VHH binders against Mitochondrial mRNA pseudouridine synthase RPUSD3 (RPUSD3). Designs and how they scored, part 9

Target 1, 326 residues: Mitochondrial mRNA pseudouridine synthase RPUSD3 (RPUSD3), of Homo sapiens (Human) (q6p087)
Amino acid sequence: LGVRPVPEDAGFGTEARHQRQPRGSCQRSGPLGDQPFAGLLPKNLSREELVDALRAAVVDRKGPLVTLNKPQGLPVTGKPGELTLFSVLPELSQSLGLREQELQVVRASGKESSGLVLLSSCPQTASRLQKYFTHARRAQRPTATYCAVTDGIPAASEGKIQAALKLEHIDGVNLTVPVKAPSRKDILEGVKKTLSHFRVVATGSGCALVQLQPLTVFSSQLQVHMVLQLCPVLGDHMYSARVGTVLGQRFLLPAENNKPQRQVLDEALLRRLHLTPSQAAQLPLHLHLHRLLLPGTRARDTPVELLAPLPPYFSRTLQCLGLRLQ

## First folded at step 1 (VHH)

Design q07 (framework vhh_7qbe_3)
Fold by ESMFold2-Fast, scan of step 1:
Structure q07 (fold): chain B 326 residues (1-326), chain A 120 residues (1-120)
Amino acid sequence: as target 1 above (326 residues)
Amino acid sequence: QLQLVESGGGLVQAGGSLRLSCTASGFTYAMGWFRQGPGKEREFVASISGSGGSTYYADSVKGRFTISRDNAKNTLYLQMNSLKSEDTAVYYCAADFWSGYESTDAYDYWGKGTRVTVSS
């Protein structure tokens, strides 16, 4: 790990000194300058460069199962010709020495989150694991645990977040929107009741490190659930604008009147993170699929735990805020 | 491929006991018993982990039925005590390598069933 010195004063009597970080410092992205945060995929990656990056992101390999630590910003699926995880699976399979069996996606999070992706070169194994995850969700048994850093601290240390959600076209963008008291017609037209569990792990500098366990599947569910707690995820440039603040008081704004915009952080938080407003506008979503539980092997009857290490930018944020994953 | 064969079904009077067996053609991780009564859907009865260290029961049979296994013989057992007319069903053995223990769609391998009739 590299240590970055605390910035020099602007001069005596011109402004207050920046607060120091007692146990080290925040590190900015490397010498490129084009990407401000360490651990992000470079812009304009070639197909071959993406395959190389994904091969380097393998965190576990057991029999037909290959587990990746997916970088933030990489879509899992997309339009024909779009560079996605799914689109490069044949090349990734070849790079890993697989003969005729191509990797297929068993479990993955969306584009904006980072973390665990479970792949299988055996279709039968993939089918069995997909049944396992479906059964666990039906039994309300969480198998996936995300880590998130929130702007603000949830009022409760743990609990359940329930919301009816729909996809809606607003200003040319598909957005996840909460629906109050959904009608039967709403449910038939795609409104889904969603559920997540949350637990606050640590708090510091007006922020929280939160564990999130989704028990339903819906686009941007965890980001919107944290917005409903008035604690948007750090780096959420899609939904954070729905949380308004006046004189330190937070409230929810209507989706139709508050278009997606780059997240604006208050001055105190910018100082803690050692970021300018322009740099904060480029902050990656701090939502990471950290842990996944798999069924045991034939020789065992206990679940197997898969862990993905946090991206460097995420670890930097935790260090700046004095937060520890416990 | 893995095959499961149930045995031990028959006619028994209410309050009686019966023991079902299920022999697998090879090692299994988790195993369970399901039943389907006349005019009913297939329902969960009991499940056991690969080691035999964990057991799970449907509320309707808890305290009356005991699930066990002999891994040396690749055989699963269901000891049924204090039988009731409501226990009349075809009993199916299921093996689960990657799935949960209560859902019928979670199990990968199934036997053809053995009939249990409990007379009032």
Scores: ipSAE 0.000, ipTM 0.121, lowest interface PAE 16.3, mean pLDDT 80

Design q08 (framework vhh_7qbe_3)
Fold by ESMFold2-Fast, scan of step 1:
Formats: structure tokens, C-alpha cells, sequence
Structure q08 (fold): chain B 326 residues (1-326), chain A 119 residues (1-119)
């Protein structure tokens, strides 16, 4: 950004600069114990402050289409009175000069993920885009590309992940559970066969930067698919505990016996990330909807690409691990 | 813009039956019913796919409640049988867009309809 370091005494001699600088490619942005990771929404945000933050998060605006880079931790919908993306759409619409046309959600990532959210002030445009995404999914053409950082490196550099998944309500929490050999009854009761494509972009320090393209829609599909590869996503405090380790060997633990718990990272990874175990327990999910493909202006035109830049905490993690997004 | 309007709530005696309806301005969505009792968190009740071919129920209502939809009428139904005092809640109709990656979140909600089970 071209900003110079601020000297303690405005340019006085080198004696004023005797400070230990930590070695390595990773730099701290502040005291993580007292403040959330850089790029997260502040706690106790007002409605007006949320609208301002979302207005600042607009990455593209073309006709009725408004594209946001959603922060991690912001729910799309929720209880009455809760601050959600949906609850502030009228105020956001006004702030963007769309006073007579309220924004509606066309496509969004879930609460725990960050990245692209596609909104439209035109219901007809929203409907056409929903049909486009549906047709592409049925044709097994990926329209969404997520970036994730995994604890562990997938055995293959790329591939397909297939799993039958169900949503199960366990101890007050809705959890995604894989089902082996689903019966006809299971499928009728909501078990769905899911498919994702993955590609390893870069590896470093026992971690991988992966691109994930879901070809089906299911709650927590990408997190569970990476767990099934024995490579849980960094910051996955819901499903990472299903991957066990004994003498350096990883294996899948039964979902029924392994409740959600804060992710535990090994000491070498904690040192590389410059985090304490307590700070790592607050690590945001490193799953980011980075790219969406929209239809071109004409049926024969090349699809239009929308990109959301990575949040600061995600970029910091990549820098600490020596990973680069190509 | 999708609008969801619930109806059919009211006062009913324990062991009785009640049918809730939810009318939508459009109907190519996965839909569900949720409920919230006084001082409790919102609880999942039942869901149905956009085609009506797949349904899922919370264990507390299996065998007693039936979710269905009439796509020609843009209406979602919840048939509630063998009602218990524990079923007393505000019932909400909710919709999830077909290709919305909401990680299980429903993005459109009705205002709710109150069900009170007496005795």
C-alpha cells in the first residue's frame, strides 16, 4: 500500500529503533488475545455499523446486480432482532441509492464461510440467475470456486469427493453426518448424494491451499468432504474432531461419538501461525467463496467472472505458511 | 421478492389435530417448518424438497406430523396430529433457494402463526 513505518521519535537516530523484530514471513497485526483476527466483524456491532461495513464490502455493481464480499461469522438469516445480512437489506438498499428497489439474495455462502454474495434489486434477474446456476449444476459445470486452507495435505493433487450426507439434530446442534450405503428409506428421509471437485494449489508446513467446487448443495458439505480426505479446514470447530491421529497416522472417527469441539492444532503449526492454542481455538473458518461464474451478455459469450479478495486473516495464514493463490 | 404467509394456527386440545398452511409468491424452493416456544430457541420441525420428492422430520414429531406441498397452488402444508402441550409454539414457514449455498440456513421466513395446545 506504500505506507512507511511510523518512527517513534519522527526520524531521530537508530538508537530509537532498537526493537526485536520476529523472524519469518508472518507478521502480527495486533494482540489477538484482546482483539479478533483482522478482517472479522467487531463484536457488538450496531445495525448502522453493519450496513456501513457491507457497503464497504461491495466488490462489483452492474445494473441490478450487487456483489458483496461477506465477512466470516455474519449469518444470512436468523431470529427476530438478530443482525443478519437479510435483516439489513432494506438499509443497505437505501445506502446504495436503490430506494425504490430492495435487494434480494441470489447466492450466498453460509455464516462461517466468507466471500461472494450475489444480490439483485430485480426479481426477474434473480430468477434467471437461479435457473442458470441450477442448469450448470445439473450439467456438472461448476460455477462456484472456494479457497480453503487445510490441516494436512490431500493424498491426491486433485479429484472428486463423493459422499451421502444427512442432517442430524444432536444435542441441540444440527450436524452433517456421512452415511455409508444409503438405503431407499434414507434417501426418502433426506439423505443426499453429494459431489465436490478439489484441486491442491500449493502446499507448505503440512498444510494445503485447495480450491473446492461444489456440484451439489448440502449443509457443511465442503468442511465434511475435507474431513473425509483426513484434511480438515483450518478453523473448522464443528467437524475437525472427527479426524483422529495416533503416532502420526490420521483416521476418521465415527460422527456419533465425536461431538463438535474447538480445533486443536499441533505445536509446529501453532508456531508457524504465531498462535497460542487459545487463539487457534478462535480461528475463523478458512473457507472463502473466491470466484463465481455468471452467464455472459449473450448465450454464446464467455462467462463473466466475479472475484472476492481474501479476508486479511486468511491472507495472513497463507503468508505464515508460505502459500500463494495463483 | 418471495413472500411467505402462514395460516391455520390457533387453540387446540391435547390429542387433537391442526393443519398449517404457508402460501408463497413463488415456489421453486426447498421449504420447511420451524417452531419457537416461549423462552426457547428456534427448532427445526420438517422440510420438503422443491419437487416434493424428499422429506425430513425432527425426531420429536416423526409419526405425528406430515409435511406436504401443492406446487400448483404455491402452498406448503404441515398436518399436525396427536398434538402435545410441548408442541405449543409459534410456527414459521421458511424457504431456501435451490442453489443458495447457505450451509443449512433458510433465507426467507414468514411472520409465524401461533399454535397453543391446551390441557
Amino acid sequence: as target 1 above (326 residues)
Amino acid sequence: QLQLVESGGGLVQAGGSLRLSCTASGFDYAMGWFRQGPGKEREFVASISSSGGSTYYADSVKGRFTISRDNAKNTLYLQMNSLKSEDTAVYYCAARPYDLWSEGSYDYWGKGTRVTVSS
Scores: ipSAE 0.000, ipTM 0.200, lowest interface PAE 13.2, mean pLDDT 79

Design q09 (framework vhh_7qbe_3)
Fold by ESMFold2-Fast, scan of step 1:
Structure q09 (fold): chain B 326 residues (1-326), chain A 120 residues (1-120)
Amino acid sequence: as target 1 above (326 residues)
Amino acid sequence: QLQLVESGGGLVQAGGSLRLSCTASGFTYAMGWFRQGPGKEREFVASIDWSGGSTYYADSVKGRFTISRDNAKNTLYLQMNSLKSEDTAVYYCAAKSEYLGFYTDEYDYWGKGTRVTVSS
């Protein structure tokens, strides 16, 4: 379907009230160099250091289930020989004392997002949970809730985002591209109709804290859905350039004409975040798989909730902008 | 509806080689090969992502089989070398039309299979 028309009469002219001082101003860390992105993996990480970092990232263990809070930037899979979550599962399994049982990935977020990763040392449990998540998606029951900070405030406080998306390989990179009116031929050629629910939970400094619940699975779906709302996610250096601005008014640029480029933030937002333009160009993607619902022990039991705490850079951003999750 | 058509199966002597092909009627994010031997459950053989940059193999075939794809032809290949009688099976092509990561081990689309018989 593409982007729905926005009723300008009802929504345009909504202004975020400016505050002289943010509720929680972020602070500079140290005199010899600010590290505003605390919580990121080091670039020169060894295999053993990655295993140690993942051990420290365990947020829950229940029988065969091991839940990680995955750091941003760690790929789940990659080229042969590349250091990824998948490539270190045997060492991680051994470090956790899991006998002859090797961990399998049940559910993970993509490389650029952070948050919950569900692992199982029991193949039967992994299979049952994978079927549960697939069945929930087909039944349009949200099981995953992401938190995101957006550049801009969505016109509606909550709603549904629908878009037909395709994956194109351009200059060695897989890019997600919207398709306005997919034909049967387009669907046969891999175009998928995607759906996400969103809810604005807080606003401040021209930004929003948004909860996102994907009801379909597609590469970069949540980043592209927020771009289609003209509110790209902070740290989205892949798709944010598709949102243009002229005289303060935002509009969508064609994906074909707008290659990935580092996100540029306005001067007021840079001041609020205590970032230089160079630092903002390195801002990690503020998209975090915060909550997963698992089935209860019995069919009639309430679902079990798994939570991953926000990474330090994400919490810093919220504090700088005066936004609160709870 | 996405369709997968396998070809290249046949009779081959132990120690020989065979190449399987699978042509998809449209774009696929990831593709893989599975097999089912006589009296056995279907088992994973190999998979490849769209870019061809990530390949994965079952331990039983690692070093003997090579998976590759030609995206211009929407075709997946499995080069099978040093074939053993234990490799006798119906080989199935499978595809994912969306990025599932590790949300599920379920593939969205399956071919009808091609038979490989390895004689002594």
Scores: ipSAE 0.006, ipTM 0.289, lowest interface PAE 10.2, mean pLDDT 80

Design q10 (framework vhh_7qbe_3)
Fold by ESMFold2-Fast, scan of step 1:
Structure q10 (fold): chain B 326 residues (1-326), chain A 121 residues (1-121)
Amino acid sequence: as target 1 above (326 residues)
Amino acid sequence: QLQLVESGGGLVQAGGSLRLSCTASGRTYAMGWFRQGPGKEREFVASISWSGGSTYYADSVKGRFTISRDNAKNTLYLQMNSLKSEDTAVYYCAADLYGTSYEDEREYDYWGKGTRVTVSS
């Protein structure tokens, strides 16, 4: 973990040339637990307990910038009274000695993903960084790199995923739905053309370790993009059911008739992961914001790299599958 | 204040080639070419990221035009091959000091005065 200079156009590195899958043991969680998912946030946390957990999740602090490794399952924003990252920022700010300069969110991943969250106690610094990220996206220069483990192996080792996406409210849930041929009216009404880059880092046991770089911002974009590749992310209980299989062959099911349901894994994969079907139904989303590129002190300076270590459950999954991130 | 100066326009025969240049008085980020033909609206031609790693083209010029840049010289280029009479237009260089949308003319902060290209049949 750390901050280090990188080239302005640093995206996927040359790590692909050194693709060796380690052989390692993967065993069930400790003697007292049927729960293999170490690193998850405890259920029914108080506000004070959440602040303590977030304080322990600080991975970097430089001047007004505070970087967290956000646990999976913590929402960034929500309704009044809901326990979210935003709702505890005043208390977190006080715990860090920042009573007069409250932290604000510069960049964060969604509720179901884990990884980097960038906070600033200085509004001017936050504004500068938000502009940097927005301008980099418009220039199609990736600043964020996610790590994901997919059920299935993409047909190409790297490429671009493009899809027009919309939010559709179905049975009290907002779902991301692809639109095959959006009209100008559709675009005006909120349909967005989305783009992600992907690279396969390693493969094993019918699964892949994939790096994902979003170049557009849309709810659940990376999960849906992998579904469109017929390789849903492990732990994706919202969208994985849109991938059907008949006689080992995968195909995309119609969005209209496929409500969210807990992901079902093949018996061979369950054995490899040392999970029961009921445990697999509780598998956290294996999507982690691993790397962010920050601008240097001035706009023309070389970007600086922030890294968040993988959650323990994610690292366990990689070991079980013989996959290596590097 | 940033200034953009286009050069390289002129009269060329159909099927011929021409190279346009645009020199900026200072550092730029995203850059693009737009054109306006007789009796037509201004339209997007091509754009390029700061590194030169990403390029975008209008469908009408794909395979015929190539956009490139030399950051050491603060210069943008448009190599135009297999020119058609429909390519006759005033060509404008546009720049942003930050990264913005590549196709929307409203996203560019700085514009040159244009250079005229006439393609004879």
Scores: ipSAE 0.000, ipTM 0.104, lowest interface PAE 17.5, mean pLDDT 81

Design q11 (framework vhh_7qbe_3)
Fold by ESMFold2-Fast, scan of step 1:
Structure q11 (fold): chain B 326 residues (1-326), chain A 121 residues (1-121)
Amino acid sequence: as target 1 above (326 residues)
Amino acid sequence: QLQLVESGGGLVQAGGSLRLSCTASGFTYAMGWFRQGPGKEREFVASISGSGDSTYYADSVKGRFTISRDNAKNTLYLQMNSLKSEDTAVYYCAAVSWDEYLSTPYEYDYWGKGTRVTVSS
């Protein structure tokens, strides 16, 4: 009937002394080297190597549905000839034994985020699921849950983030910009009202592990929503510079006057993460599509949960900061 | 991979009309038209939902341009009336894998190579 755990007392001697380390210390897997972050896509992959990596990233396969754990930095779409998820779908389909049936993207996280990608070899199933996700968003029912690590701790433990956002070309770069009190004209010219739910799961070392549930779709929405909470996501080299500090107090800088910059972390946080400033400038975005809810087989069935494990660099960050995903 | 091919561009006199078409190699959800004029950034023109029942227009073209689609032919249209010299641009067709209104170029999954419209004085 199984083994029962028995409480054991700590021993006396050198072994007990050797285990006296500061709590919350990151257990390092050795030096970071020239490639400081485990779990990142290797540079200069061939098409065949990318297909092999994506095949290895399959976390679930049920009927026509194939679920991937996408690495950070892989674009979903791009220019003709660019190596992207979309560009290798025929080769991936073939490698999975789907013959001439091509996988279609049902739902995916953007290039900079990691995590769940839902694919279907059946166009009818893809259409049905896309309509389900659209209906859920319109009904304000969350189907996607992201995990993020933030620089700073949100003032509230949970809440809603609402912002009108536009995409604007600033200094040669296309950036997501919040718009205060958008007019009808603004909305007609592309300004979209956006909504995300957030919940703080854990806090430590001036950082937070946050769950984010987007209820609207907009470029860089979750990154900008966390910036609006004055708690930019770790590895956000596009928008984190919009959070300024004076006399220890954080405030939002205008997007027009603050161009994208590699994220700069405080000395205390760098020490906690065991990173140099140069290494922190290469930190991957700590935004991971962790959970998706799919409809059950019938309308009244309980939703099916899909989970993508955190990439190794993300797990290392959590360990360094003493944060636990519940 | 989904492919979008624009057609119908050309030279037209100010005050004239032109109809652009965009044919997709397969089914698309929300679709839109964007344009890029000489020395300008790519800007939103119009969008249409997957069902075709919801349409949105930039203020600069509202009342002059009409977006429509024929899902049986996988084809998107832009009827351009009362053309002005300011409408001179390369017009791009864009599509998404979601049934969603998208007003920004970076939320669209697929893009065509563009078709040039020149409005002469």
Scores: ipSAE 0.000, ipTM 0.174, lowest interface PAE 12.4, mean pLDDT 79

Design q12 (framework vhh_7qbe_3)
Fold by ESMFold2-Fast, scan of step 1:
Structure q12 (fold): chain B 326 residues (1-326), chain A 120 residues (1-120)
Amino acid sequence: as target 1 above (326 residues)
Amino acid sequence: QLQLVESGGGLVQAGGSLRLSCTASGFSYAMGWFRQGPGKEREFVASITWSGGSTYYADSVKGRFTISRDNAKNTLYLQMNSLKSEDTAVYYCAAGTYYEGYSPDDYDYWGKGTRVTVSS
């Protein structure tokens, strides 16, 4: 999409709530060999193929700043020898014709989410932007806006989600677990109070298109925050099992009893999405870093907006559900 | 998925210096040091952003300790000067996988620790 100036301290606009539901767009793709998860990276990519895919994913390039629309499933960092965004930055830098100044990561979302990744070939620019994001977060000014599709509709059209979270090692994996009424000892042992803002943009077929703005940083915060609203994100195979349903009523289940497992969708939603249960078990996480606000050229200028278009599978999901982002 | 290995701990005389190192088995965005003294909870010591452009220190160590990193070597350092008996602790390295790991509480990975004993 590109770069546009927006008002400082920009929150959610109300006009985005007036979304039209398109009719019939999902049906016509299916019979002709539609790919339900178009836009995912192929398995077993070579290093060269990954660099080509990332070069094609550049959505903005201004001065030392390079912005990517990261595909879902690509790790940002990992073990030596593992194919990650970080591991190919030297090759990506060369492919983009950059001088001996190699690209550095300024801002990125995790492996399972898609969307904006901000890179800089200038270390000083990266440090300045880091200070900007830190100061904005401290002042509770949102700089990042995620789009998510939830299974279920939040009870409120907008609000704050506050939760104390900890990382707990369960069966060889680190999982984010909420802590009720954390003690001083809990805080000293790494429990963090977290905050996100949410806004429902559109609803349809028992699902919601939600904008999420994190004001704290914690592993899997947005996924767990939506679980706490009893509205897990579509494609959340890590935390969705913590939301149980009995006779149409939803409730939160303990993490100990509900280990990560592939998300199960009800029959009505499967029919609407034109997915089998097996296909739904492979659904990518519908959490996309859609918008970032950067500081203007001067300190008093309005922030500059960076946008990443939705991946094709995400757009297909919206079309099937009759939801529109704008 | 990161492994963190601390080194450089040992016995040192009060007023002396010691340099701790932490090597990551992959790239880390934000890194920091925590310590746990005898009969005490784990406490924050210092943190550094991925670029090295911002550093943060506990008040008890400001002016005495310096945190730094070498991203080419995936290594974090803690230079400890003017050591005091109260600095005796197991020192832990922590790492975050994202640029946003600004707070020490944002770190996803932890080392096993390296013991520092400061004798009077």
Scores: ipSAE 0.000, ipTM 0.204, lowest interface PAE 14.3, mean pLDDT 80

Design q13 (framework vhh_7qbe_3)
Fold by ESMFold2-Fast, scan of step 1:
Structure q13 (fold): chain B 326 residues (1-326), chain A 121 residues (1-121)
Amino acid sequence: as target 1 above (326 residues)
Amino acid sequence: QLQLVESGGGLVQAGGSLRLSCTASGFTYDMGWFRQGPGKEREFVASISWSGGSTYYADSVKGRFTISRDNAKNTLYLQMNSLKSEDTAVYYCAASEYTFYGGDSYVYDYWGKGTRVTVSS
């Protein structure tokens, strides 16, 4: 006859959260409004359920081009048999009425970010769009705009972030590592010079809403660029531990001695977000591919704008912090 | 100015083997092989991450084809075994300027001109 577990959500903590929420910066909308991370994929999602979720996530469809608002946590590719966006493209194609024209990935963000994904049922269209994005980057014309919420406020309201980055395999994990003074040999062996533009949209509660426009593409580039600004992205459990704090002053820790670990938020920020430390350790990455510019009907035409709405947990975070996307 | 040059195509008997190579003029991230058969759209065959730690194959070639790379030589390989008449196609090498965490993207920016593989009965 073991003792029954005491309900974890009963008592003062639940009442305090309820009392703060109606008068706080966070909106309550029934059961989903009481959950901190609404909009995440359910645990142990079936293949059929994933296809249904992705079909519901279509934000645009024009000719062979299909645009998704990808949920956070869904990998684009993976090992054979793994449930990924790529692995369900045949079923997604069938669900959209594409009998012989299987969708292929043209443009996507990594597993941990949310937002726009471009798919094409026509390989020639995919190739043309890839060339467009390459040309735009070489012309230093941003085609992608991400939204991020950062722990900390960048010292400048806007600017450029430049870093040489490499992908290094450490203890079974691929990690993005900055390289100082890369040699020509380093560049030939995978080190890439990276560039992002950033703009602070709003600040509140020691946090910032930032727009990020990558002019190069590299794994975890935007997360690492914000770490180099000493303002890690909320929910970055991979790289945030590389920012240390002593007596309120922030500094960068060496990558080689600082393994990935769950992000720790200070007590004031936890209170503002209405989260426990345990809940904050499960916070999804607040990095969202919000806008993409595609070529117009003709080469000289104004680019067409694609927008992906923010996931519910992201909108909740903004509301808790008093931040607005303008 | 990055160029991809495929080689190793040719005529081969059904059940035979052939090895394709693709040499890049410089560094590449993720690389892949695509093919286009007569009267068909270009289709994915196989991909490999920069480190070689992740590979993915189309169902039609799993167990028969092996993708590999030699980064010191900037060269991508496709070992094709147990060839079928359905494998007859122009094979294209592709390379990405993009990478995502773990090399989990198949976006390709550069394409070779192709090498023809004909599998006879």
Scores: ipSAE 0.000, ipTM 0.143, lowest interface PAE 14.4, mean pLDDT 79

Design q14 (framework vhh_7qbe_3)
Fold by ESMFold2-Fast, scan of step 1:
Structure q14 (fold): chain B 326 residues (1-326), chain A 121 residues (1-121)
Amino acid sequence: as target 1 above (326 residues)
Amino acid sequence: QLQLVESGGGLVQAGGSLRLSCTASGFEYAMGWFRQGPGKEREFVASISGSGGSTYYADSVKGRFTISRDNAKNTLYLQMNSLKSEDTAVYYCAADWLYGESYSEHEYDYWGKGTRVTVSS
């Protein structure tokens, strides 16, 4: 049979490992130390300022492909007139010297996550890559690896997370809700079976650095999958409240407690992160599309790896918790 | 998963013609035909790009075989003319999601079960 070879390093990457052991908590010299959330986009950006920020966020250019490290909080698409990645693509194309060529989105992380965005100035290349990602997903070959920091440590060091999910519109917001034992009618009405792979890379201070590889596409899938592991992502102000604790034991809260609220961190974790409760309520989602595998130039060639550096606030969190990306 | 189903094989006399079909589900894949004769390794016959704009043939079949596709019907065809006894083989339909320029069976991800062609003297 003519099955395409799977690379030995497909799945969780070891190329990103660093040599030294954890150094322990980050210590702040005083109140005049670095801002906790360095690397976030300024609020009330002008269109020109956003284009400049995105130009500075280019991590790779190869032929028609332009790869960005998208900041957390920037939506990819939105309402007419809204400032989004999609809305500024013409200006970004001009700033990059791409005259009369349209940049289009091939793959992007969602608004709340940060990380890799793949753009193409060639429609044929975009179509080919979109087919590649769709084919890989159907074949259950992971192409995208996210890094996340979780509140809590998963019981298993690696595994699969499976859940049937639906979108429910509650109080003006779309929420991702797990469905137990979905019926045939539920599936016909939009409930989808979802799958992610996870691997714990490092643990410290009651937290974990986790690599996540989604094999299905659903809104907020990775955040909800970690909630189902009773280990919500740091900065998850939509779903973290679904995890409760009694006498130190964690459990999933019922639907009546399923409303979004700002994440509350315990006093020990706040001290370790050098954050006040008010600052922790503004913590950006620690979910970053870190690695993306592209097909090689020819079928026999080794897949090409694209990497997006972690944002400064993410790196600071890792340092404070004594976690290392191996 | 992409499913490939070949049809049209059978017994035909030398110098005759036969048309093979391969029905696929899914998108615009680059597709090809391979064959395996008695006691031989699997060999490339012909391939066609996803758009149908480019075709490639093994030297042994050039001028005799024509590969074509109907994307509206998700069907690949191999028109075989001037058949020879050495064309006797099981013919396999194969799909590659990206390239289509490859002559190597190792570069194709999906395979049908095959359809047998026997050319008599």
Scores: ipSAE 0.000, ipTM 0.122, lowest interface PAE 14.3, mean pLDDT 80

